# Ledger of designs, part 3: VH-VL binders against Small ribosomal subunit protein uS3 (rps3)

Target 1, 230 residues: Small ribosomal subunit protein uS3 (rps3), of Nanoarchaeum equitans (q74mz4)
Amino acid sequence: MASKVIRKFIQNAKLTVFSQEFIRLYLRGANVSKVIIRQTPIVNRVIIYSARPKMISEERKAHLAKLLELKFGLEKPVIEVLPIENPNLDAHVIAERLAMGIERNIRAYRRLAQRYLETIMNAGAIGAEIVIAGRLSGQRGKTWRFKAGNLRKTGTIGQFELDRAFNIAYLKPGVAGIHVTILKPDAEIPDIIEFKSPEEISIEEIEKIDKEIAEKMKKYLETYLLAKQM

## First folded at step 11 (VH-VL; from v2 with heavy chain S56E)

Design w2
Fold by OpenDDE, look of step 11:
Formats: C-alpha cells, sequence, structure tokens
Structure w2 (fold): chain C 230 residues (1-230), chain A 122 residues (1-122), chain B 108 residues (1-108)
C-alpha cells in the first residue's frame, strides 16, 4: 500500500511539474511567475501568477483548461490569474523577458543581461546571476555568466532562499538556455562573513566555537605578525 | 567622466617588489571586473590579471602566476597589483582596465587608464 | 596556448577601406574584441563581441568573425585612424585573455 501511495505521489508530483511547465510554455509572453495546481475532490484549481495578467484572456484560459484536461487529466480545471507584486525580483519573469529579448535581437544578449541585472539589483536584490548558454554567436555553443551583488550559492544559504528559473530562447541558429538566480532582499542570509584582518579576530571567540580552528588561527596570527614586523 | 588612474610605477631592481594602484572614478566600481594589462616597450598588449567585482575570484597570466597578486577595495574604488620577485621581462607600462558590466569572465576592456611605467633593471 | 595572429602592418589610402585580420583556430566561435592604440596612448575599445561598437566609436569601424578569421573593417580611412590595432579573446581552455600581436595601420 505504501508503494502505491508513493507511486501515486510521484506521479502526481510529476504531473504537477509537467503541467506547470506546459502552462508556462503555453502562456509564454505573459511573464508567468508561479503556477499552483490545487486538486480537490470538488474542483481543480490552477492559479497562475503573472506580471502581465491582461495577456491571459478568458479565451486563453478556457483553451488552457481544455488542454490541461486532455493532456494531464485535470478534470474541469478552474484557471485563476493573479498579478505579482515585484516582477523585477522574479526569476521566472526575468528569464522569460530575457529569452524573448534575445529572440528579438540575438546580438543584444549582453546588453539585455546587463540591463536585467541592473533591474534586479535596483529592485533591491542582494545578488543575482544570469547564465546564458547556447549558440548565440559562432558555431559552437557558449556560456556567458553575469553576476551582480552578493550571491552565495554555497553554504548556509538554503537552496530555498534563492529564486531560480530557467527559460529557453528559440533562435535561428539554435536554442539558448537562460538561467536566472535571484537572492531576494527578504532572504534570511545567515552570518555575513566579514573578512576581518587577522588582528581583528578574537581567538577567544573562535575557541568557543572550535578549538582546532582557534589553534590554527593563533599560529596564523603569529606568523602574520612576524611578517608584518619584517 | 569615467576614469582610471594608475600609480606606483617606477624603477626597481630584479627580485624586488612593487605595488601598483588604480583609482577608479565616474562609475560604480563594485559592479565591474577589473584587469591589469601590460605592454613592454615596443611590444604588444599582454593580459596580466583579473579580479571579479566582489574580489572572490582572481585569475593570472602564467607569466606572473605566483608572483603577482591582484586585489581591490570597493569601498575606496581602488585596484591594486602587488608585484613580487620582479624580473626584467616584467618591464612594461601597466594599465588598469575595466571589464564589462556584471560579466564574470568573458569580455572586453572598455575603459583604460593611462598606464604607469614599471622598469626592472639591475 | 591560444594564439591570435595579426598581420604586422596594413596600409590604406585616405578614403579607402582598411581590413585588419585576426586569425585563430575556430575564432569564429569566440567573441572577438578590437582595440585601437595610438602612439603614447592607452588602448581604446573600438569593436566588441565581434561586431558591436561603443557609441562613441564612429560607424566607420565594424567587425566580423567567421571560421578562423575575425576582421576589423575601417571604412573611409582617415589619417587619424593610423594606429596599432589589437584583437582579443577569452580563452576558456587556459583561462587567459589573449591579445593578437597587433597590426600597425598606416594611412598614406
Amino acid sequence: as target 1 above (230 residues)
Amino acid sequence: QMQLVESGGGVVQPGRSLRLSCAASGFTFSKYGMHWVRQAPGKGLEWVAVIWYDGEEKYYADSVKGRFTITRDNSKNTLNLQMNSLRAEDTAVYYCARGPLYDVLHGYFDIWGQGTMVTVSS
Amino acid sequence: SYVLTQPPSVSVAPGQTARITCGGNNIGDEDVHWYQQKPGQAPVLVVYDDYDRPSWIPERFSGSNSGNTATLTISRGEAGDEADYYCQVWDSGSAHYVFGGGTKLTVL
């Protein structure tokens, strides 16, 4: 029984993910941020958060509902479209805008990436990253990385605090993947690692945390001080 | 006006050290990767080092790796190059240059300083 | 190491079009940037990302990149265009920024 439940759960999870991706593709251009599918015995609800809700007409909703029923077995889904508050801090919105921008002008990929990073940062983000991978120039696929602010990908900043999105630009020479990562201002960033000069480091405080590190630091400090005297 | 101004050049003996500095003005310094590029007298341009906008990553030319250290202080809008174990072949005009906005590794140099001359001679 | 090859010199008559080439293995797959350096001056970016141009650079300057050759084209050459020109790429393999050897453009 547990295996059946797990399978059903996995299937449902897969369906949800695929449905979400389908919705984003179908509504491309509407700057879809988030899609929530809520299945109840009474009604299936699809809640779509969009930076351009007006682009999602009633006709499009109706058609989408039919497609969801047909493709994913979502019975008579009710589609609700809600606006988003901060589109400039939404990785999905930015990724889509960037992708579409590159589609319109493939040569502007750098300028667009820069502009959107500015937009993200001006919106109050702590940090952001845009990665473009694909055939934008030449015959070989290339990867461009743009980074702004303080984006700690590794460490105590839980994966859950980063807003990440992926989108694809469909180009004449091929496709380009767009990755956008945003660290939002309300993200609880654990301890800002301030680089203190060795002289500013309290060995006593370190000893309270880790004695081995404290000893290493003590030795380092001694060496540092000796070097400074020379 | 966007400007880079190098300083610290001079004449030194082989094996000695020299510290170059670059003062940036007219733009948000902390948003750009910064580079050192050098040019020996009558020769072409040679890239020396890059430091990321946040100072987290640095890359060096093989010719200077282990001897030179690139640093930056975003609070002071300054770029530095510590040159140790200087050699005659290090004789060059050293330019500080700005990389593209937010570009991590790939890119061009759109703003250059006027350069500072470093001469390593016995 | 990735090597960029430029002709040592190119000559053009005033009003004519100068073409400076930069050769490299599959350079067409790389973003090529071009710099102008006049005697006693710092380099100036004239073309970036193969073909793009800073707003303060005249439209006479253009770039192309395909196959194994990138080309800087200077239309309607002027005496003021006389300078050394360098191509540059990022080599991901060696993690180096690489310059060409430079081309001296003479406008005669």
Scores: ipSAE 0.763, ipTM 0.882, lowest interface PAE 0.7, mean pLDDT 90
Fold by ESMFold2, look of step 11:
Structure w2 (fold): chain C 230 residues (1-230), chain A 122 residues (1-122), chain B 108 residues (1-108)
Amino acid sequence: as target 1 above (230 residues)
Amino acid sequence: QMQLVESGGGVVQPGRSLRLSCAASGFTFSKYGMHWVRQAPGKGLEWVAVIWYDGEEKYYADSVKGRFTITRDNSKNTLNLQMNSLRAEDTAVYYCARGPLYDVLHGYFDIWGQGTMVTVSS
Amino acid sequence: SYVLTQPPSVSVAPGQTARITCGGNNIGDEDVHWYQQKPGQAPVLVVYDDYDRPSWIPERFSGSNSGNTATLTISRGEAGDEADYYCQVWDSGSAHYVFGGGTKLTVL
């Protein structure tokens, strides 16, 4: 039987994933990369890495902190926003930029994917992949796959050598899921174990905060589950 | 500046083999999937085969599966087509064609060679 | 086994608009590409992804795709446009690239 400490950690990890995805959606457009939630007896810190930190005002941080406390049970969070060293090698940044670019012009999906792969490779990636899945123009869902470099030759086996992200383009006919995978020259050493399981997100809890965000999260979950099967 | 040049065409008897080559220049060859497309005299275009930018995946038209092998050498910027067990219906001009940048699934053919003629005896 | 159907020939008077069709079951769900081939020459891409042109192709060439028909439109037709035209898709069911049978455009 798992101890009570282990079960509370699992519940906190589930809430952490909810909080991270809520933060990314709430701050959409600010190119949020990593969201680190450090819970200590003295400090509950939410560290938000962004390629556009100026878009996250002090007022916006205060409102987000209140929402995290009231709806996610994160006691008195202190929100810090830090810049990203290299946004062009960050899978979350690329996925969001591509998703928003497709939302502005659905016909540009191929050109945008090609441009972002070129940007990633020019920034020094060993390899990268962009997968777009969904309905961009017709009734039938389709998958588009773009690859550059070598994702098969890691040289060193490690669980944290790949930077992976998922994002959604919200379109009139539906949604398109975007998976970005980037293999970097130096694997990041993780500060906090990140749980990436969107199936665990409770739409009802988010709806109590903001109905528009809840609808976007619902579409996110549906698209993620569909793309995972494909 | 961007150029594809096919070679290795000729006249052969049915059942024999022939190897086509395509030399690429003016672009970064290893970023593109590459194709062979053929055209029988007086007929339309027929796709033959594709190979991914890194050589790891290959796909063939049903009419050539098991007889043709597509390969590439990214260090030499060359694409090859090994054609075994040739038949009369393989008589065609064979074109080397470039797929879209980074795209490994969908695509169009934006750069074509001049073609090389393969004739399997009449 | 996905089949693209093109008329064998189309005629247009000089200065008029030519339309070349490419028929296929639910082709409106596909990305359609078009090629021009003059006698003794390799094909040249003129339209891709249904509507887009390479930068060197005149705006007189345009495309559309809906339902069961994709169409290549050549405005202000001229003698230099006489060629064979092919449509092409990628068929996910067979993992094959498929061409139409070709259409010979004649400017009279």
Scores: ipSAE 0.655, ipTM 0.856, lowest interface PAE 1.2, mean pLDDT 84

## First folded at step 13 (VH-VL; from w2 with light chain G93S)

Design x5
Fold by OpenDDE, look of step 14:
Structure x5 (fold): chain C 230 residues (1-230), chain A 122 residues (1-122), chain B 108 residues (1-108)
Amino acid sequence: as target 1 above (230 residues)
Amino acid sequence: QMQLVESGGGVVQPGRSLRLSCAASGFTFSKYGMHWVRQAPGKGLEWVAVIWYDGEEKYYADSVKGRFTITRDNSKNTLNLQMNSLRAEDTAVYYCARGPLYDVLHGYFDIWGQGTMVTVSS
Amino acid sequence: SYVLTQPPSVSVAPGQTARITCGGNNIGDEDVHWYQQKPGQAPVLVVYDDYDRPSWIPERFSGSNSGNTATLTISRGEAGDEADYYCQVWDSSSAHYVFGGGTKLTVL
């Protein structure tokens, strides 16, 4: 029973964290907000929330389904795309837009960060923060921090009160990590803690089940943490 | 249209206190970090202090730490500098300056006041 | 503390290009900002983030930053460009905004 629970945990962790990131990367440009994977004995469902659902064609869905099966063992997933109501209050959407904007014009990182903070605040956010870390110029990585409104730092990254997202801008001189944090006006503390961050994954527990998967996750986590510290 | 206006400068004896004020207009004051920068007669620019947009964090130059206090009132669009234990070396024109929008680090000063002269002499 | 070094003075003929340098250890890794100050006036931001320019500043003003030297370039120098110029950075290690010593530009 313990083994089954652990397997389910690992499977869920893999699907919840890695598959979500994969989906966001695959569907880059579609402003994917949230990805929900629901596995039932009857059908595997992948629900994708997007600010640009029309960019996700049936062909792309079909291809994504195949990839998810191949890479993550999700058998014959049914992909559903749903719109989001407030893209300007969605950290993932903003992070992606910002990342892509910086990719188009690396010199505009400040202006873009400012603009998106304005956008977030105008949308009714209580507070917001944008952190850009990486090599935008020079040889050394730098960190830029932009902040607006009232942002209560809750010690735990996983708290649902803050909408947090991470994205990467791929630049000629290197890469830049983009962290977006939004305190929404209707932010509530969820009763159920869902895995929102790689940091919430116990590598130790995974190692007990599958060393190869653990190693992959460890590398991912290390990269994530490095980007976060920059 | 965007403007900063300093006031409160004057002549004061060493060891005394002086309070400077800066009135902001033409922009949303509460969105910007604000700075004091001073310039001694015939000398270069010296950063004095910064206060974040929400007043939660402040930083000071080592030369003024423990003596100067920067504050702001966003409801009144006002920046203040309380200067205690003034020294001769504090003699300078004091400028109020605006930092970048929402920027916490790596900032510049894009709007400056006309400055107010502070003279510390016995 | 982080130190920015500027030449005390630079002279150029009208119509020529003036270059004002700002030296600092690995300054190329920092965002450098430049200010113009005319006698009896407050400083004016002329270049920010190494190379960006406020919209009200002429295109004659440009900036570059690499290695240990940042440079403010003023093309087609005019008499009106005579002023003191200051470079500035944020030093994260000391939590200070740091100015260079300033450069007096003369257009002769």
Scores: ipSAE 0.709, ipTM 0.863, lowest interface PAE 0.7, mean pLDDT 88
Fold by ESMFold2, look of step 14:
Structure x5 (fold): chain C 230 residues (1-230), chain A 122 residues (1-122), chain B 108 residues (1-108)
Amino acid sequence: as target 1 above (230 residues)
Amino acid sequence: QMQLVESGGGVVQPGRSLRLSCAASGFTFSKYGMHWVRQAPGKGLEWVAVIWYDGEEKYYADSVKGRFTITRDNSKNTLNLQMNSLRAEDTAVYYCARGPLYDVLHGYFDIWGQGTMVTVSS
Amino acid sequence: SYVLTQPPSVSVAPGQTARITCGGNNIGDEDVHWYQQKPGQAPVLVVYDDYDRPSWIPERFSGSNSGNTATLTISRGEAGDEADYYCQVWDSSSAHYVFGGGTKLTVL
């Protein structure tokens, strides 16, 4: 029984991550940061933090609520959209902005990465890293890495917050993956289940915990990649 | 006003050591990877070594690996090259060069010093 | 080790377009950078990432890169363009920065 309760908790946590990534995909362009899902017997609340909350109309919230009920079984979800305090320290916001910027001008990838790192550091980050992988300048895929500050201070957990995000730039020759890591000062943060991007998730590591959850995550990754093409 | 100034060059016998220094000004030194590039008299450019903006990683050309050590001091805005076991083929003008902003290993050299001459002869 | 091949010299008449080539296996997959070096002076970056310019380099300097050849193009050649020109790449497999042998540009 105790084993079953632990397995169900792990499964629900992974499905919550799927719901959060779906919401970010659905609302692409609205610079969604945190998504908090709170389920109670009375109310299922979905709290969406955005750097562009005006882009998320009441009509879009209603449509998203229907999709969450149909796809994820969140009964009668109530969707709230709130602004974020510091968009320039938010890895999800930066990753989306960079991805969309590269889509507008593929040749600007270096300048954009440098500009966003400067923005992140000026906003107070301890360190940051941007990794871009794909076919941007030639016939074969390559990886570019840009770093600022010190990311190795993560050994002092509790005084610093590590914020990681992934996004995709959709280009005619294919896609380019964008990984953003920001180490920022933080006094305390709610216990939010945050995982790596779907492409960074190791099915093998999850399989060590629960094979059923690993299979569901694999299906999510396949759906996520297909949805990104559309 | 961005400037790199090399110093420490001279004439030495084979097997001896020299330490080169590069003083940086007019930009935030700790945001950039730094390089040494050399040019033998009448010859082309040859990359020697790189060090990351924070000093965490270093890479060397095969011709100097094990004999040269690149270091930096971000508090003094200086780049150094310790050259041990010098050989006649190390005779060259040594340039200090700046890599692209935040780019750790990809890229180009946008600011160069005027160089310092190292002559190794018996 | 990755090898970049440049012609030893190129000549151009004043006002005409000079083209300096840099050959390498699949160099079109690399980001190619170009430097100008006048006698007794340090190199100066003139083109980076195949075809971008530092803001202080005039538009008549341009670059291209495809297949096995990268090319530096100097439109409306001037006497002040006489110099040695080097191409350069980063070779990730060897963790080395590689320069071409250099090309001496002469303006008639």
Scores: ipSAE 0.610, ipTM 0.835, lowest interface PAE 1.4, mean pLDDT 84

